# VHH binders against F-box protein At2g26160, part 39

Target 1, 331 residues: F-box protein At2g26160, of Arabidopsis thaliana (Mouse-ear cress) (q1pez8)
Amino acid sequence: MEKPEWSELPGDLINLTANRFSSISDVLRVRSICKPWRSAAATPKSFQCNLPSSNKMIETVLSPTTFFRVTGPSSCSYKGWLIRTKQVSESSKINLLSPFFRQLLTPSQQTLDLLKFEVSEIRQSYEIHIFDKYLIQGVIGKEGPSHILSRVVFLDNLIFAVGQDDKIWCCKSGEESSRIWTKIKNQVEDFLDIILHKGQVYALDLTGAIWWISLSPLSLLQFTPSIPMDYDGYDSCNKRLVEYCGDLCIIHQLRLKKAYIRRSQRTVGFKVYKMDEYVAKWVEVRSLGDKALIVARDSCFTVVASEYHGCLNNSIYFVDNVRKSVIRMKL
Short names: E, the ipSAE of ESMFold2; O, the ipSAE of OpenDDE; V2, 0.75 times the mean of E and O plus 0.25 times the DockQ between their complexes.

## First folded at step 16 (VHH; framework vhh_7d4b_2)

Design w1 (from v8 with G104P; at its last look DockQ between E and O 0.49; V2 from the best seeds 0.46)
Fold by OpenDDE, look of step 16:
Parts: C-alpha cells; sequence; structure tokens
Structure w1 (fold): chain B 331 residues (1-331), chain A 121 residues (1-121)
C-alpha cells in the first residue's frame, strides 16, 4: 500500500482533521507531518493567568504538562518510563521532565524526538507557578491554612480552579487578557482539590465530600457524603482526588500532628477511600493491587506498576518534604 | 540536574557598581520566576529582588530600591542583578533562586551556591 502523502492533503481537510486531536501525543504526531499540519494543529503553551484571588499582588503562570509512558524504539522490554512534559515544541522534539520534580531528564539544550519512541499519554495537567509580590515587601502573610492554589482543571472552553479563598472559580478559555474569573454561586464549603473525571469536574471539600460541578446552570451539587476523619493523632491536611479503577477516590496523606512548622512534618501514611455505591458509604481501599499511585504536585493518578520501570505493586509514590526525594510507601 | 550558578561578585569600593549573573540549567527557565537573596554575616537571609517569568514585573527590597536592577534573558537562561551605588551594608553572599510557592509536601525552590559581594573602603 502506497504510503499516503499526507502533505498533499487539501488544506481544508488538514485543518478539519488537525483540530480534532485532543491528546498531546497526537498533536505532536500531527505537527511532525509537515508545515501545513503543524500550522493547523494548536499546541498548548504556557501562559500567564492570574488565578482567582482576592490578592492582586499574586501573579500566576499556568504551564501545560502531560504525563507519558515512554518506551524505547528497540526496547525488548514491556516496561516503560514515566515521564512528564511541560511544553510542546513546534516539532515532535520535546524536553522531558521528572514526574515529581522540576528537573529536566535531558540536558536543557537537548530535546527528545518522541516520534522515535512509543509514547502513550497518561494524564494531562497544568503546573501552577505563583509569584507573590508580598515576599519582597516583608508582609508576613496571615497565619492560616496555606492557600491551595495548585489545582486547575480545563474542560472544553472552561477553566476551573480552587481559589485562594478555597472556593471554586471558573472562567471561559480565551485570550489571556479577556479571562474573567467568576466564583460559583452559593458555595458553603471550602475546597481542597479539583479533578476532571469522565468528562465532568468534581471538587473535594474540607469535610471529605465530593461535589459535582454542573455546567448548566453553573452550580455545585454534593455528589458524595463526607468522610469520617478520625486518625487518632494524625493530621490529614493533604487530601486529594484520584481516579482509581474508573472510580473517583479520595487520598488522605497522613502526618504526625505537630503544633509547629507544617513544612517539617513527615508523611507517615496514606488512606485511600472509595465510595461503595450499594451502601452509599466510604470504604477504605486497603490494597492497590497491581497498581501504583502517583502523587505528584499537580496531579494524582494510578498506573499499572508492571508497565513502568521503578514502580512496584500496591505502592504510593510521592515527594517527601523532609527527605526532598521521591518516596515509596506501601499501602 | 537543576543548577543555578552565580557569578560577578567581588570586592568594590563604596559607590561602585557590580553586575551579578545567574546561569540556570536543568529546568525550563522561562517558566519560573526568579530572585536574588543575600545573607550578610550574622544576619538572616533576605530577599533582595524578584523578577517574573518574562521579566514584566520586578520587585525590590526597600533597602536596594533605586540602586539595584534585576533583569533576565530567557534566551540565555540567565538572570542578572545590576548593583549600583553600592554601600558597605550591601556586603553579603548573594544567592540566585527560583521563586515558587511552597506546598506542604514539596520543596521546589532551587538555590545557587552564592557569590560574595564585599563593599569596603
Amino acid sequence: as target 1 above (331 residues)
Amino acid sequence: QVQLVESGGGVVQPGRSLRLSCAASGFIFDDYAMGWYRQAPGKQRELVAVISWRGGSTEYADSVKGRFTISRDNSKNTMYLQMNSLKPEDTAVYYCATLESYEPDTEYDYWGQGTQVTVSS
């Protein structure tokens, strides 16, 4: 079969086709075809976007990032590497980053051509960078819970975020200068996390309840009940949403309850909860089975452990602030 | 490997100028706000100047306002600190750093080794 000359495809068809690709991997492949295809395929770029905040002195940048499974072209191994990308280049050549850190896996001046590899997309996310002007002015921020500014979800033409006020905000995706954030009305709870699940946006509140975001009308509806939180001396200050086996689950990161310096607290364990649909109660997940849970800064997800180098079954991988390294914990 | 390497420090007389440079590698430079810190002997480390990702915004400590200028060249992965009208009180080790908000579980700020600036008659 004669290889189709994709470069000879009519421009209208190129445009039509290129715009239908949603995955970063597909976009990269499309962009590698030829100049017309590259021009037709839009790529996510880092952009300055102020997150919903009452504090005008804080600037933010959102950088698109994608987690990939990468296998070598000649690799006889079924196992791949978990990698992260931060930006899409104009070509199929990109910089690879650590899943957990800001480090480039390749020299800064070198790019990797992903077309030479087998690449599968795991998850798309956005890294949030914050610039706080008060750092210079010596204004000691009000003693309070650290503002969760790290969660943004993109759904179609909408952006959802947990603001500094711990409320859910949304804006229409458009030109950067025209983005107006709107707080969803009638929010009674504070929120810790936000996730895209099965094409819908969900949020986690402080009580451990999951809320569904309705787009029409734009509103929050409680989707699950609260989780009883009794950890007998532990602090569960870090709670995350994760998709596990098709279900939305909650992760509680446990630390020793100390009265001072939250930054020095060591993670001592994790609890994972799944909703039992039959009894409408949260049930603890005591085993991840053949999967590993990745708890990254801007995203949580599960992978089949056997498919990745360095991943073990029934394990949670996260960055410990004390050790400043990726730690494995058995669930 | 993330690296920040400061250069340009030295010994100067009061009223003179120095230009510090920070060469960054191992990360996407233009995705991060950057800043200069300094630590004088016996004193705590203090923030001197900060610059946003594209250089559109800068802020300075009151003690250096009007005298110091922070800038960056993203094409060179380099940040600069132009220090004019130096004073003895500016004597310190100057550090280059990324500026990021801390999450409870991770430390993402990176620091250079520092460069010594000495202002003396």
Scores: ipSAE 0.369, ipTM 0.665, lowest interface PAE 1.9, mean pLDDT 82
Fold by ESMFold2, look of step 16:
Structure w1 (fold): chain B 331 residues (1-331), chain A 121 residues (1-121)
Amino acid sequence: as target 1 above (331 residues)
Amino acid sequence: QVQLVESGGGVVQPGRSLRLSCAASGFIFDDYAMGWYRQAPGKQRELVAVISWRGGSTEYADSVKGRFTISRDNSKNTMYLQMNSLKPEDTAVYYCATLESYEPDTEYDYWGQGTQVTVSS
């Protein structure tokens, strides 16, 4: 497996004593960027939300996960590593994970003393875990929330996600004994991604148009036109949403259609688009400048490349699930 | 670094029992629902037993229901398959794997290497 230097803590540096911390918020008090948990609206707890399927109830759990930058002690360069973390239930301990894969960084018998490291929160997200016991019967459908490329978005007391049926599903975030995913009615378009941006929920459709979600009434309203078509032979379904420099952008992963290469389908590049508010037209972002784009399984965000060991600017880092490796492409 | 290691397979006579184990490492075992698959020669791989991430929900293929019992011990990162009243038709390579509910294929699952179970006289 090939992984970038900045995404793998060296084994001799992995020495975590996470059991000394009472919560993730204690970890976030370090000198660098710190975002404590908000009050009751933004909780780090897991949620159970059941998915109705015919006369069956399918178990679904939303588990919080947080990305951090970790820097070594007394470093003048401020270069660090990107890690993913998950809090151990009810123990206040923290598991360290690979940011691109859900693999543990700390083998058994190893700990990391966070008092020797500075940590900065990059972002929070949620993993979706689904148990469909009826897979035994060989009936596999694309219904309900997706755990691969979907983002979980909270707004008010609602949770939103894009399902494997390419539709938007929601459930209530309150402290109820049983929450159930329901599909928002009357969705004409298929959706690829969803994001919370400047206090509003936006969804990306298959054509590259952005829709926003109104809560009163609960409905989808087209916000932008589709992105321009620019390449024959590429799949149209490899698009994601990201915030870049305060703007909402679309990332189009350019993958050759199987018919055009007749062997393996490969990513040949990326296009990034932002909406020009003045002209109301899509403009190509030709350079990420000093930033890199992280495309993880369940999250997509930017980082300042110079803050990470071996991270190259103007680059996109993403996953090849066939080879279980991380790939870099220059924008 | 992620590993799933099956053990407990072997050659047994019809009517006897075997207990398979699947030891997991390199990931947070408690976050994953798990399953046992089997593949007999000349047949497609089939899912025979599944268990939720906390063990509270299980289900079985009709061919093994009442004879096989799946369980897990999250404190030991281990899943088990107790196979009773074994039949020659149960002869197969048995694999443990993570179970990602809405995956149309196995690209995102972690898989063990398999353990052979042979039921013959």
Scores: ipSAE 0.546, ipTM 0.791, lowest interface PAE 1.7, mean pLDDT 73
ESMFold2 (binder alone), look of step 16: mean pLDDT 82; pTM 0.825

Design w2 (from v8 with D105S T106P; at its last look DockQ between E and O 0.41; V2 from the best seeds 0.00; counts 0 for: pae E 6.4 > 2)
Fold by ESMFold2, look of step 16:
Structure w2 (fold): chain B 331 residues (1-331), chain A 121 residues (1-121)
Amino acid sequence: as target 1 above (331 residues)
Amino acid sequence: QVQLVESGGGVVQPGRSLRLSCAASGFIFDDYAMGWYRQAPGKQRELVAVISWRGGSTEYADSVKGRFTISRDNSKNTMYLQMNSLKPEDTAVYYCATLESYEGSPEYDYWGQGTQVTVSS
């Protein structure tokens, strides 16, 4: 039997509905946004890279998105809302999205005037879209080609991603005609996640060990030992990297193994690990204190819960694949 | 609220043309590859045509290649199917749908309600 859902939605602070901002001003035309929004609007555009396949190159598109904290004009509470944004290609228009789902908060033919709002950038992330006509035909056009690459990180003139083959791929960020994904050679381990942390790229393997990616020469170096493993009743493929209080941490999303088809797997809990630098051992983080974790497909980050309306301390907010709804769990 | 609404179906004589439209709302249309499917009475649903996010790549079922053309106008959030040289075997309900499923869940696979195309006499 599946666990009961904890919550369909965490409330107004995390999932903004259409028309919530229309009570401020109804604007049907693109307008100037505040200085932080203009800075975000000047960030990298979507661009194409090619993925090698047998006898052809497959088009991939990197699509940047940004998470913001938005506070209203009243200065009394300083509480705000979590919003995801995406710039429309070849336009200054910015779409407002649900933080967890790719749903528009406003219809695409409407715009909201956010000039009176204060905006703080939380995290920029990327989604990778792949179109392969032969793959679509082979699976009756239903399989999502985005299962090939995910977790995009930029450093220097290189782009890194984790592939469905659990390997790290890289692409030069130069001119479009020269943008081709290649696998880093001689990868001994399989990888689940990558992150940019303090100017360096780190990768997370299946065992919960962190590797550093050297750029000269391009190679992988093991940085930590593996995390302690619990009973083998859980799927080993649900680990993520996150910055928490200035340190890299590993989030292990505990999903049941066996007796379920892949689409019906259910999350039963989380464990969070931090490296103790003095003894070189993994330590379980038993409480997030005054913070919450936001676990989205393309990004994983922390927020200070008191800065958001309806956000609860020591909590993890994520999407449950079984019900396709946002769930909150206490750590 | 996510919506896909087909229009432009009807009854036509063999050899004539029809143009189907699929109007989309409630999601970022530009992020989805799209397709047309059809289902004739007593038959399984089959893929007719697909088009990439920006319209740069297309593919067709063999039975319609050379006669049908898929296109999209992302500024209007609309996909089209131009159907020329129609045959009685093209008679079916035509559906538009998103082709990509993020997270492999039916909640990400959006389908229209369908429009009838009948080719007779």
Scores: ipSAE 0.056, ipTM 0.476, lowest interface PAE 6.4, mean pLDDT 70
Fold by OpenDDE, look of step 16:
Structure w2 (fold): chain B 331 residues (1-331), chain A 121 residues (1-121)
Amino acid sequence: as target 1 above (331 residues)
Amino acid sequence: QVQLVESGGGVVQPGRSLRLSCAASGFIFDDYAMGWYRQAPGKQRELVAVISWRGGSTEYADSVKGRFTISRDNSKNTMYLQMNSLKPEDTAVYYCATLESYEGSPEYDYWGQGTQVTVSS
């Protein structure tokens, strides 16, 4: 079978086809074909984006990041490595990063050609970088609970974000100059997290309720009830949304309630909750089964543990702020 | 491995200039805001200058405003501190660091080993 000369494809067709690829892995493959294809296939790039904030002294940059399963070309093992990328290069060569840290797995000057590997995309996200101009003035931010990192979700031509005011904001995904953030109206709750699930955007409020974001009209609707948060002496310092077995679940990271600075508190456990659709109540997930939960800085997701080096069943992997290392905890 | 390596320090007379460099490796340099800190003997570490990811924004401590200039070359993964009109009070170990916190904690910032700057007559 004569290998199709993809380079000879008419430009209009190239453009039409290249723009249909949504996964970063596909984009990388497309970009590896030839110059015309590469030019037609847009890649996400880091860009300056001021997140919704009343504070003009805070600047932010969003960097696209993607989690991958990578297997070696000659690997006799079915197991792969969990890796993260921040930026897609102009070629199929990319920088590999730790899933949990901002560290490059390879020297900064070395790139890996993903075409030489078996690569599957796990999750796409955006890393948020914050530049606080008040830092130099010694104004260490508001004495209060640890700054909840703003989170963003991209849906089609829209960007949703949890602002510094703990409210949900939306803007059109366009040119940087045209990005006007608009706060969704009639928000009564504060929000901790936001996620794209089954093509829809959901937000987690402080009470543990999940809200659905309607696009027309742009509004928030309560999707789930609140979760009782009585942990008998523990503080749920970090609450996250995660997809588990096709369902939207909530993760509570637990720390000891100590009068001490929250930053020094050790994680003592996790609670995972799933909504029982029949009774419309939250039920605790007591086992992840053959899956591992990855709680990374910018994203939470589950993986089949046996498919990854270093992953065990029924385990949660997260970065402990005290140890500054990845820790495994059994659920 | 993440590395920040400072260079350019030394001993100079008051009124002279020095240019510090910070070479970064092990991370995506242009994704991070960067800054210079300094620590004088017996004093606390203080932030001297900061620069945003692409150099579009800079800020300075009042004590160095008008004398110091922070810049960066992302193509070289290097940040600079031009220090003019140096004073004895500028004597310190100067440190290069990222300004981004992991989960809001500065503890996750990357730091260099520092370079000594001594201003003396």
Scores: ipSAE 0.499, ipTM 0.761, lowest interface PAE 1.1, mean pLDDT 83
ESMFold2 (binder alone), look of step 16: mean pLDDT 84; pTM 0.845

Design w3 (from v8 with S101P; at its last look DockQ between E and O 0.42; V2 from the best seeds 0.00; counts 0 for: pae E 3.3 > 2)
Fold by OpenDDE, look of step 16:
Structure w3 (fold): chain B 331 residues (1-331), chain A 121 residues (1-121)
Amino acid sequence: as target 1 above (331 residues)
Amino acid sequence: QVQLVESGGGVVQPGRSLRLSCAASGFIFDDYAMGWYRQAPGKQRELVAVISWRGGSTEYADSVKGRFTISRDNSKNTMYLQMNSLKPEDTAVYYCATLEPYEGDTEYDYWGQGTQVTVSS
């Protein structure tokens, strides 16, 4: 079969085709074809974006990040490596990062050509970097549960975020200068997390209820009831949304209730809940089966454990704040 | 491996200038705000200057305002601290660090080994 000369494709067709690719892996492949294709295929880049905040002294940068399964070209193993990328280069060569840490897996000056590997995309996300100008002035942030501005969702031409006020905000993903954040109206609850699930945006409130974000009209609708909070002596300080087996689930990270700095608190366990559609109640997930749950900074997701080096069945992987290392817990 | 390596420290007389450098590796440099800290003998570590990702924003401690200038060259993965009109009170070990707020269990701040700055007559 004569290799199609993709470089000879009319420019209009190139543009039409290139813009239809949404996955980073596909974009990289497209960009590897030739200059016209590279030009047509836009790549997400880190950009400065002030997230919804009442504090004008806080600046933020959103960095596109993607989790991949990577296997070597000559690898006889069916297992791959879980890796993260933060940005797409001008070529198919990219920097690989740890899924959990800020470290590059390769030297800073070296990039890997993903075309030489078997690559499958797991999840796209955005890492949020925050620059607080008050840090120098010694202004100790507000005492209390500071919900971290760590969650943004991109849907089509919209960006959703949990603001510092623990409310959901939305803006158009156009040019940086034109981004105007708008708070969704009539929010009565505070929110902890936001996720894209099956093409829709959902938010987790403080009570453990999931809310669906309607785009027309832009509004929040309660999708699930609140989750029972009965953790005898534990604090569920970190609650997150995760997709598990096609369902939207809630993760509660449990810590011992201690009256001192949260940073010193050790994670003692996790609870995972899914909604039973028949009884309309939250049910605890007691086993992840052949899957592992990855709780990263900016994203939570599940993987088939056997497909990855270093992953075990029925396990949760997260970064322990005290040990500053990736920890495995059995669910 | 994430590395921050400071250089440029030394012994100078009051009123003189020094330029510190911090070479960064092991992470995407331009994705992180950076800062300089210093620790004088017997004192707590203090933030001296901070710079945003692209250098668009800078802030300084009151004690160094007008005398120190923080800058960065992302193409070189290097941050700088120009210190002018040095005073004996500026004597300290100066540290380069990533500047990120607390993000829960996934927070990591990276620090260099520090470089000694001594201002004495």
Scores: ipSAE 0.478, ipTM 0.746, lowest interface PAE 1.2, mean pLDDT 83
Fold by ESMFold2, look of step 16:
Structure w3 (fold): chain B 331 residues (1-331), chain A 121 residues (1-121)
Amino acid sequence: as target 1 above (331 residues)
Amino acid sequence: QVQLVESGGGVVQPGRSLRLSCAASGFIFDDYAMGWYRQAPGKQRELVAVISWRGGSTEYADSVKGRFTISRDNSKNTMYLQMNSLKPEDTAVYYCATLEPYEGDTEYDYWGQGTQVTVSS
C-alpha cells in the first residue's frame, strides 16, 4: 500500500479554505445574490421515516447531499475544487462540507468575488442517519457498537433503500409526514449496495452479482453473474457499486477481516471489476486512465483528475481507517 | 477541526447530582445521534446513554436507568447528562461522542477529551 505525498493528498481537491484567494464558505453569507449557487444547491428537504428491517423498525433521517465541482476566478483553467453541500434545515442556506469527513468548512477572512465562481453538479446522494434502539440495547454498557451504513436512491416518486435486514425496501417519496415501506418481492440474497444508473435502479448482492429493480411489478431480476472468488483473508462484504465510463463496476475494497487483525481493518488495496458484455464475463479494470475514484464514506464516484487541483490520474482516494486521513492509492 | 468539549465534571458526595455538558462544533450537530461513554479505573469503556438527533428516543445502561437523564439542545449544539443519586461506582472519565454516522467500526466517530467525575466522601 502506498502512502500519499502531502502535495498529492486530495486536500487540494476538496479544500476551499483561507489558503486560497477565495473561499466558498463566504458564499454561504451572500447566497441570495448568486443565482447559480442557489439553483445548483437546491435539494429536497430532510425527512424522517422508519427504515424497515426483518425484525425491527429503525428510526432514520434521509438527508440529501450534493457534490459539486467549483471553479474560482482563474485564468482559462479547467481545474476546480470538490465540495460537498447540504441544505440547512428550515432555511434556504447551505452548508459547505469536506467531501470525505462531512465536516464543516471554516469561514475565512478572505475576500470573495461571487460573480466569477462557477459550479457544476457532480452527484446527488443521500446520507442516511440511523438510530437503531434495539441494536444499541444489545451493546449499551459494553464496548461501542459497530453499525453498517445503508444506501438510498430515488427514482421517480420512489425511495429505495437497503434496510438493516440487508433487504431492499421501497416507499413513495415526498414531503408527506408518513410513509409505507414495501419490501421488494422474492429477495433470496442479502444486498450490500444500491445505485441509480441510466434511469434504472440496480442492487449489489453479497456474492458480487448485480440485480435490476423492476418497477412494475416491484421485483428483482438478476442482471449479472457473481464476481470471481473473493481473496482469502479479506472482508468479503466491502463491495460497492460505481459508474465508470458509462458502465456499472464493482469496487472491492480489500480490508483484512476483524478475526485476522484484532485491532484494525486497514485497507491494503482495491480490485475493480466491470462486465464485458461481449464475452459475458467479469474482467478486472487494470487502470482508471485519466480518472480518479472518490471513495467517500457514503458515496463512491469517479472524476476526471485533470479537472481538479491536486488530483492525480489512475488514483483512488479513500479514508484510511488506521490514520483517519485521506489516502491516495494508485490502481 | 471537529470538536466535542465536555464540562461539568468534579468531585461530589454520594447521593448528590452533577450535570455534564458537551459542546459541539465543526459538524452539523442536528444530523447526529449522540452518546455518553464512561471509563472507570480498571474497567473497559462503556456506552451508558444515547439520544437520537432530535431527542425523541433515548436509551440507558441498566446501571444508570432512573438516575441519569440525557438531553440535547440543537439550537446550542449542546448535549447534556443530568446525573442524579450518584454512587461511587459512577466514578469515571465521561466522554461524549457521536454515534452515527460511522461504518464498520468507530473510526468515523467524533470524541471529546473527557471530563472526570469522582464520587467519594
Scores: ipSAE 0.338, ipTM 0.678, lowest interface PAE 3.3, mean pLDDT 70
ESMFold2 (binder alone), look of step 16: mean pLDDT 81; pTM 0.824

Design w4 (from v8 with Y102W; at its last look DockQ between E and O 0.44; V2 from the best seeds 0.00; counts 0 for: pae O 2.2 > 2)
Fold by OpenDDE, look of step 16:
Structure w4 (fold): chain B 331 residues (1-331), chain A 121 residues (1-121)
Amino acid sequence: as target 1 above (331 residues)
Amino acid sequence: QVQLVESGGGVVQPGRSLRLSCAASGFIFDDYAMGWYRQAPGKQRELVAVISWRGGSTEYADSVKGRFTISRDNSKNTMYLQMNSLKPEDTAVYYCATLESWEGDTEYDYWGQGTQVTVSS
C-alpha cells in the first residue's frame, strides 16, 4: 500500500483534521507529520493563570500534563512504564517526568521521541504551581486552615477550579488576559476536589457528597449523598475523587490525629468508597483487585497493575510528605 | 535528578559587587518560581529575593532592596543575583531554591549546595 503523502493534503483539510485530535498522543503524532500539520495542531502550553483567590499575593502557573503508558519499540515485555509529560515540544520529542515528582526522567537537555515508542494515554491533567508571597516571606497567615487551590478541570472552552475560598469557580478558556473567573452561584458547601468524568465535571464537598456541575444553567446539583466519616483516631484530611471501573469513587487519605503541624503527619491508610446505585449508599471498596491506584499531585487514577513496571495488585501509590518518597500501601 | 548549582561567590570589599548564578537541571525550569536565600553564621536562613516563572515579578527582602537584582534566563536554565553595594552584613552562604508550595501541606522545594559570600574590609 503506497504510503499516503499526508504532506500533500490540502491545507483546509489539514486544519479540519488536526483540530479534531484531542489526545496529546494524537497531537504529537500529527505534529510529527510535517510543518503544515504542526502548524495546524496546537499544543497546550504552560501559562500563568491567576486562579480564583481572595489573596492577591498568590500567583499560579498551570502546566498541561499527561500520564502515559510507554513501552519500548521492540520490547518483548507486556509491561510498560508509567510516565508523565509536562511539556509538548514542537516535535514528537518531549520531556518525560516522574509521575509523582517534578524530576525529569531524562537529562533536561534531552528529549525522547515518542514515535519510537508505543504510547498510550492514561490521563490528561494540569499541574498547578503556586507561588505564595506570604509563605515565602515567612509571614504566618491568619489562624485557620490555609486552603490552597489544588484542582482545575478543563472542559471544552471552560475551566473549573476550586478556589481558596473552597468554592467552585469557572472561566472561559481563552487568552490569558481575558480570563474572568466567576463563582458558581448558590454554593452552600465547601469543596475539596473536582474531576472530569464521562465528559462532565463533578465536585467533592467537605461532607463527602459529590456534586454535578450543570453547564446550562451553570449550577451545582447534588449527585450523591454525604459519606459517613467515622475514623476513630484518624483525620481524613485529604479527600479526592477518582474514577474506578467506570464509577466515580472517593478516596480518603487517613492520617493520625495530632495536635501539631499537619506537615509532620504520616499517612496511615486509605479508604475508598463507591456508590452502590441499587441502595443509594456509599460502600467501602475493600479491594482494588488487579488494579493499582495512583494518587499523584494533580491527578488520581487507576491502572491495571500487571501492565506497568513497579505496580502491584490492590495497591495505592502516593507520595508521603514526611518521607518525600513514593509509598505503596495495600488497600 | 533535580540539581541546583550556585556559583559566583567569593570575598569582596564593602561597596563592591558580585553576581551569583544558579544553574538548574532535572526539571522544567520555566515552570517554577525561583529564589535566593542566605544564611549567616548563627542566624536563620532568610529570604533574599524571589522571581516568578517568567521573570515578570520579583520581590526582595527589605535589607537588600535597591542593591540586589534577581533575574533569570530560561533559555539557559539559569537564575542570577546581582549584588551591588555589598555590606559586611551581606556575608552569608547564599542558596538557590525552587519556590513551590503544593496544596499547603507539603513543600517540594529543591536547594542548591550554597555559595559563600564574604564581605570584609
Scores: ipSAE 0.318, ipTM 0.633, lowest interface PAE 2.1, mean pLDDT 82
Fold by ESMFold2, look of step 16:
Structure w4 (fold): chain B 331 residues (1-331), chain A 121 residues (1-121)
Amino acid sequence: as target 1 above (331 residues)
Amino acid sequence: QVQLVESGGGVVQPGRSLRLSCAASGFIFDDYAMGWYRQAPGKQRELVAVISWRGGSTEYADSVKGRFTISRDNSKNTMYLQMNSLKPEDTAVYYCATLESWEGDTEYDYWGQGTQVTVSS
């Protein structure tokens, strides 16, 4: 497998400021920041919330993060770099991060003059950080905690989350730190992922079925059947939702099911499924065409490969923990 | 580049104290819960103390509770482990690490290289 060049932002990008170490560092500005970031009432901030798990509340921080395509001012190909941004809640500075590893792209004493660059928003997401004291209390003095990464989405004034109990919860998105979470009633399934798609919230269950979330009343309605996947030998919990060509698709990251191996599991492949509405059946997507899938920890999305330096068509880019690097697999 | 650098280890007599530091760089330290691990020769690495991203919550292994105190200073991107009343059983390499979601692997955690603590005789 190949380590993609475009996942490494060139070091010369950090050298494009007029004064690399000026006496006062200005807040980084992005000329094409989306409307919610530019409005005076919508400065994105990290905030603490307590995600529910049955009768327990799990300390959690939701940290807004946005993926951008950044192109240089030079009149060349429309190719750009994929970056992630994050605003520190106590300052107006916008930090530039690598998209896959959440590492800072610039030293904290440096600034970039983004007026020399064009930026296009790809996707807004949230970094989720969990401190599950109940899990920790059960494993401290041993190897350490192991728990599932939660997912959240925002719609209007609501936050929807997959809790640590694998159930879907909803609360209002106000500034209150003691938010009141409501579990959506009649959840007979466990859930893996949640996504905002065409103004509606959808959830993915463990079997690969998609559910629509109704707001009046707050309830779940099954939207698709389960995917036709033989899980013999594969972990069934590595499925995610993605929009591809305007439709919801399921990505199954194929990892071998070895319950006694905690920290060496390697991805051996991917399957991508799309609902064929004509026959109401799941079909395997055999090619992504001119696109690539970006499988980051906290977000999964498509890009047009020709718009990015070093990005190849019909490819999936993900993190391989064994190699601790971004890996490309051709679909 | 992300770095976690431990310091403050050494050789001490039983009953004495040491203070370990973990200096973090290359990521937004304030977003991460942190932990101290230790590994004695021939033994499995164990988590001995944890602290939430704001310092409001801590947990300790029974073997160190009451003797060790974890703390952090987010303005300095540094975590600390105050180790009092040291015993020979505390002899180990001590590592600092992030405590992220564990989905059956460790791809999201950052680890330091470790600092040796030896409590002799």
Scores: ipSAE 0.513, ipTM 0.781, lowest interface PAE 1.8, mean pLDDT 74
ESMFold2 (binder alone), look of step 16: mean pLDDT 83; pTM 0.840

